# VHH binders against q12xb4, part 38

Target 1, 267 residues: q12xb4
Amino acid sequence: MLDFVGLGLFDEKDISLKGLEKIHNADKVYVEFYTSILMGTDLEKMEMLYKKKITVLSREDVEQHAEDWLVDAKDSNVVFLTGGDTMVSTTHVDLRLRAADMGIKTTLIHGASIASAICGLSGLQNYRFGKSVTIPHPYVSNRGVRVVSQTPYDTIKNNIEAGLHTAVFLDIDKDKGYMTVNQAMEILLEVEGKLGEGVMVDRLAVGIARAGSPSPVVKADYIEALRDYYLGGPLHIVVIPAELHFVEAEALVKLAGAPEGILENID
Key: E = the ipSAE of ESMFold2; O = the ipSAE of OpenDDE; V2 = 0.75 times the mean of E and O plus 0.25 times the DockQ between their complexes.

## First folded at step 22 (VHH; framework vhh_lunsekimig_d3)

Design t3 (at its last fold request DockQ between E and O 0.92; V2 from the best seeds 0.00; counts 0 for: pae E 2.1 > 2)
Fold by ESMFold2, look of step 22:
Structure t3 (fold): chain B 267 residues (1-267), chain A 125 residues (1-125)
Amino acid sequence: as target 1 above (267 residues)
Amino acid sequence: EVQLVESGGGVVQPGGSLRLSCAASGFTVSDYYLYWYRQAAGIERELIAYIYSYGSHFYVDSVKGRFTISRDNSENTMYLQMNSLRAEDTGLYYCARVRYTYDSSGYRKYHFDHWGQGTLVTVSS
């Protein structure tokens, strides 16, 4: 039997009671840390709380050699842990399909997802989100040219024109680190300077840090001002709202510190 | 200790080009925000361009497309490449080192803590 268990947002305590029960009854417990990172915990803390040995699987173990460990689920209870909610990655649905081909029954034990958490933290309605995008760290080419991806700017522009909010994920790199909201605002403003289309002019953004922790930060301001706001440590995410309904605007003002002036232009 | 030395100014005809240098000593240029300002006679200093430690760079509208700011970490030097120069670009060009602190509301306060002596650019025919 193979149980997929979501770990939630931040630390080892975010697991559901159902998830913890599955771990306690498991013969083998696996985790992967390459699709997401729980900033408030580590393997040792997880093993201590869950009272179970946990084997870390690499991307290769999961994507290329899944049958090597999936076979254990034919005659024992196996748990596969992921950050957030399970199955949000299309790669992991493939594990479930492979398990089915091997005659292995699977279950899903859900955890809190960042996709829902940004809605709850900001007050923005989940059905009003369009295509998401990731801002990659800029790099310098071999010819010495700074390369900054224009794709996030274009995605935000298209969503705004459609009346849709954008969830903006921020890059993680071994050398450049966890991208901050400040850096994301710098990038969007830099691209605005090149394109001059006005998408980022007087544009509201929402910065969110450490969702799921005891001390999350949710701050809304115009992009230029948010570039200068300290949100603390990782992980960060950005939301760019489109046209706001009154209740969404009120939530951003009262819960995220948005400028009160945004209420004056709401229908 | 901390010093900024501008060079590369001179007299040039309209439409010409100049490359200004801001050589830094006593600190690493990539650890700070670096700004170019200019000052015409009888006018307050005006912002031209700036580069952040992360590498993002920005320009005022009047110089966009004509000026390019850059940084060379191996020479610990910031540059301003000025093309398509106009008479209005005449002035004393300064570089500045900028750092920030956070105020009690959580926003950055910028501090221009060191300035160079300036290098004179004259655009005239």
Scores: ipSAE 0.632, ipTM 0.872, lowest interface PAE 1.6, mean pLDDT 92
Fold by OpenDDE, fold request of step 23:
Formats: sequence, C-alpha cells, structure tokens
Structure t3 (fold): chain B 267 residues (1-267), chain A 125 residues (1-125)
Amino acid sequence: as target 1 above (267 residues)
Amino acid sequence: EVQLVESGGGVVQPGGSLRLSCAASGFTVSDYYLYWYRQAAGIERELIAYIYSYGSHFYVDSVKGRFTISRDNSENTMYLQMNSLRAEDTGLYYCARVRYTYDSSGYRKYHFDHWGQGTLVTVSS
C-alpha cells in the first residue's frame, strides 16, 4: 500500500494525526522537497517527531525512477510525504497513476494547503480565483539568451479580464533557491516592459511569506512598491487580485496594509 | 576597493551601433543592482537602463528596442549594446552600483554608492 500524506504548511507539527498514524505504521517513508518544503523544520526534527527514518527523494527519483521504490508498496506499507497538501502537484497525480498501474492501492491523507491559506491570510474569496500559475526562475538558454516566461503575465491578464484573482506560485530551484515576492515583482514588471500591454502597471498585488508559521507576513501594495517591500524569509507566494468585492478590499487594507485608495475603486 | 570602469564609447554615425562595457572590480556584479546613466551637454543626468541582481531588466522608453543591457558574471562586467543610434543619444554614459537598505516601514531605500568615470558617446553625421 502507498499512502500519500500532506505535511502541511510550515513545520513538522503541521501534519495531521492521521498522517502521523500512517507514518507510524509504515515500513518505508519517503519525502520530496522539490514541489514544496517545510521551512520551519528539517529532516532530523521530522524523523525525531515522527519516530521514523525518512528517505529524501529527488525530482529524478520521483519523476523518472518511481518504479524503483514504488515496488516496495506491493508488499509493504509505504508513505510518501509532501509539503502542503498531496495531489496538488501534477507530479503527485502522475505518481499515483503509476502506482495504480502497478496494482498498488493508494490512500490520501490531506494536509493544509497554501491554495486555501492565501484566502484566509489575505481575505480574498476563494471562489473568485481563476487559473493559477507559477513564475519560473529565468534561465539562460543554450544559445546564451536569457529566457523569461511570459506565461504568468498572460495568465494574470486573462484572469483579470475575467474578473478573477490569480494565485501566483513562485519557483523553487535547488540551484537558484526560493523565488521571493520581490523577484516575482521584478519579473512581472520586466515582462510588462517587453509586452507593454499595461497589465502590471500599478497593479495591486499581495505578497505572502511563511504561511502557516507563527509569524506570517501578508502585504498588499502596487507591484512597483511591493517589489521593494521586505517580507522576510521563504516561502513566498503572490496573489494578483482582479476586481475586488468591498469586503475583500477592506480586508486587504486592514489585514494586508493595502493602500486605502483601493477602497475608492470599488464598484 | 570597489571600482567601475566604463569603456566602448566613441564617434558613430546615426543608425550605427556601439557596445559599452562597465567592468567591475572589488565586488561581484550579480550581487548588486547596476545602472546605466547618460548625460548630454547642458542636460541633467538621466537613467536609461538597469539590471537587478536577480537579472531583471528595465529600459526607459527612449531606448527600448534599441538598447540591450546585459551582464556577464564570468567577466564581472555589465554591457550596453546600443543599436540604431540617434543624435539625441549623444552624451557621457555612466554605470553605477546601487545598494539598498530597508526603512522602518519595510520598504527599500536605494543608494548609489559607486559611479564610473563615464565613457563618451557621440552620434554625428
């Protein structure tokens, strides 16, 4: 059997009791930290609290060589741990499908998700969100050209036109690190400079840092200003609001320090 | 010691191209925001482009599509490729290093702490 267990948002204590039970009954416990990571803990603390040895799997282990460790689940109980909630990433879904193809029974133990946490933290309404998007770290192509994805810009644009908010996930890379809200704003403004469609000019944005921690930061401001705001350590995520309900606007002002001027643009 | 040295300036005809260099020493270019400024005779120094430590670029409208800012970390040098040059592009071009601190409200305060000596660009027929 293979049990997918979401660890929650921040530290080893965010796991559910059911998740902990699965770990205690597991013969083998794996974890991946490339889709998300618990910034408030480390492997040692996790192993200490869970009283189980945990094997860290790389992206390659999960995406290219899953069969090598999935086979254990045919005859034993295997737990696969992820930050946040399980099955949020398409990688997890793919893994579950592979398990199914192998005749392995799977179960899901859910954890707290940043997808819902951003609504609670910002006061934005969950049903008003459109397609989410990830800002990838820019890279240099084999031709020596710096490549910046325009997909986030277009996704945000489409959502705004539809009157929907955008959850903007920020890339995690083993070499380039955790993308910050500041970097995200820089990227969006860079793309704005290239395309010139006016989508990001004076656009309201919400930066969120360390959701689930004892000291999360939520800050709303125009992109040009938010680019310069200190949110502290990772993880970061961005929300780009579209048209605001007056309750949302009030929440952003009172809870996220948004400019009061946004209240004048309601209706 | 921190130093910025511009080079690559010269005389070029309208429509021509130049590539300016800003060689940095005493620090790593990828750790700082770097800016290109220019100053024409009798005119105040103006920002034309910058590159953030993370690598994002910005251009003023007057140079968009014509100028390209880049950075070579291995050479510890910032560049400004200038194409389709115009007479109004004539001036002394400076590179500058910018650092920032956060104020009590949590917002960055930027400081230009080093400037190059400048390199002269003359666009004339």
Scores: ipSAE 0.787, ipTM 0.913, lowest interface PAE 0.5, mean pLDDT 95
ESMFold2 (binder alone), look of step 22: mean pLDDT 80; pTM 0.776
OpenDDE, look of step 22: ipSAE 0.535; ipTM 0.776
ESMFold2, fold request of step 23: ipSAE 0.575, 0.554, 0.575; ipTM 0.836, 0.834, 0.847
ESMFold2 (binder alone), fold request of step 23: mean pLDDT 80, 80, 80; pTM 0.775, 0.775, 0.773
OpenDDE, fold request of step 23: ipSAE 0.774, 0.786; ipTM 0.906, 0.911

Design t4 (at its last fold request DockQ between E and O 0.79; V2 from the best seeds 0.00; counts 0 for: pae E 2.05 > 2)
Fold by OpenDDE, fold request of step 23:
Structure t4 (fold): chain B 267 residues (1-267), chain A 125 residues (1-125)
Amino acid sequence: as target 1 above (267 residues)
Amino acid sequence: EVQLVESGGGVVQPGGSLRLSCAASGFTVSDYYLYWYRQAAGIERELIAYIYSYGSHFYVDSVKGRFTISRDNSENTMYLQMNSLRAEDTGLYYCARVKYTYDSSGYRKYHFDHWGQGTLVTVSS
């Protein structure tokens, strides 16, 4: 048996009781921290609270060598832990499919998801969101060229045209670290400078930091201003609103410090 | 001591190319925002390009598609590749370092704390 367990948003206490039960009944517990990470805890604290040894799996372990540890689930109870909610990442879905191919029964124990948390924190309505996207860290190609993905820009553009908000996930990299809202704004503005389509010019954006923590930060402003706003430590995520409902606009102003001017364009 | 030293300027014909360098010392270029400015005779210094510490860079419209700003961390140097040069590109080119602090509202306030001496670029037929 393989149990996928979402740990929630911030620390070891965010896990559900059902998640804890799965861990307690598990013969082996694995965790991955490359799709998400609990910033308010560490492995030691997790192990102490869960009363179980936890093995950290690398991206390679999960994506390239899953069969090496999945096989244990054929004859024992294995738990696979992830930050946030399980199956949000395609990596998790792939893992589940691999398990299925191996004849391993799987179950899902859900955790708090950033996907819903951003709605709660910002006041934006979840049914008004379109396709989400991740801003990857720019990288230098083997040819020595700096590569910046335009996919986020295009996704946001398409959503805006459709009247849909965009959840913009920010890249986590073992070497480059946690992308900040500030960096994300810089990237989007950089792409705007290249493409010149006007999508990001004076675009309202919402920066969210440390969702699920005792001190989350939600700040809405135009991208040019938000780029310069201090949100504190990770994790960060961005939401790019499209057309706002009056309730959403009010929420952003009152709860996220959005410019009051956004209320003027609301019907 | 923090220093910025520009080089690479010279005389070039319209349509030509130059590569300017801004060699930094006393600090790591990747830790700071760096800017290219130029000043033509009789006019105020103008911003032409800049690169953030994270690596994102921007250009003013007049140089977009022609100039490329870059940074080599190993050399601790910022560059400005200038192609398709025009007469109006003539001027003294400066590099500058920018620092920032946060105000009481949580927003960055930027200030220039170091300038190079400049390198002269002359575009003439």
Scores: ipSAE 0.790, ipTM 0.914, lowest interface PAE 0.5, mean pLDDT 95
Fold by ESMFold2, look of step 22:
Structure t4 (fold): chain B 267 residues (1-267), chain A 125 residues (1-125)
Amino acid sequence: as target 1 above (267 residues)
Amino acid sequence: EVQLVESGGGVVQPGGSLRLSCAASGFTVSDYYLYWYRQAAGIERELIAYIYSYGSHFYVDSVKGRFTISRDNSENTMYLQMNSLRAEDTGLYYCARVKYTYDSSGYRKYHFDHWGQGTLVTVSS
């Protein structure tokens, strides 16, 4: 039997009681850290609280060699841990399908997802979100040219035209680090300078840091100003609102410090 | 101590090109924000272009598409490639080193702590 257990947003305490019960009854416990990062914990803290040995699986173990460890679930209780909610913003439905082909029953024990947390922290309505996108770190091509992805700009543009908010995930790289809201604003403004389409001119953005922690930061301002705002340490995420409902705008002003002038443009 | 030395200025016909250099000593160019300003006779110096430590670069509207800022970390030098020069581009071009602190409200306050002596660009028909 294979139980997928979500770890939630921030630290080892975010696991549900149901998730913890599954770990306690498991014969094998696996985790992957490549789809998300729990900034408030590490493997040692997790093993200490959960009182169970946890085996870390690489992306290759999960995506290309899944049968090597899935077979354990034919004759024993196996738990697979994922940050957030295990099936949200992951490709792990593939594991459920493979398990089904092998005759293995699967269950889902949910955890809190960043997708819902951004709605709660900002006051933006969950059903008004369009396609999400990730801003990658810029790189230097083989020809020595700085390459900045245009895809995030285009996705935001299309969502805004459809009246939909955009959740904007920020790249993580071992050498370039955790992308900050400041860097994300720099990138969007750099692309705006090239395209000149006006999408990022006088555009409101919401920066969110350390969702799920005791001290999250939620700051809304125009992109040029938010580029200069200190949100503290990782992890960061950005939301670009489209047309705001009055309650959404009021929430951004009162909960995220947005300029009060945005209330004058609401109907 | 920290020094910035501009070079590459000169006299150019309209439509011509120049490449300005800002050679830095006493610090690493990729650790700071670096700005180009210009000053025409009798007016305040004005922003032209800048590059952030992360590598993002920006331009004022009047030079977009004509000027390109870059830096070469191995030479510890920032450059300004100026193409399609116009008479209004005439002036003394300065580079500046910029750092920031955060004010009490959490926003950056920029500090221009070092300037070069400038290099003169003259665009004459």
Scores: ipSAE 0.569, ipTM 0.843, lowest interface PAE 2.0, mean pLDDT 92
ESMFold2 (binder alone), look of step 22: mean pLDDT 80; pTM 0.773
OpenDDE, look of step 22: ipSAE 0.588; ipTM 0.822
ESMFold2, fold request of step 23: ipSAE 0.558, 0.526, 0.529; ipTM 0.832, 0.822, 0.822
ESMFold2 (binder alone), fold request of step 23: mean pLDDT 80, 80, 80; pTM 0.774, 0.772, 0.772
OpenDDE, fold request of step 23: ipSAE 0.782, 0.784; ipTM 0.910, 0.910

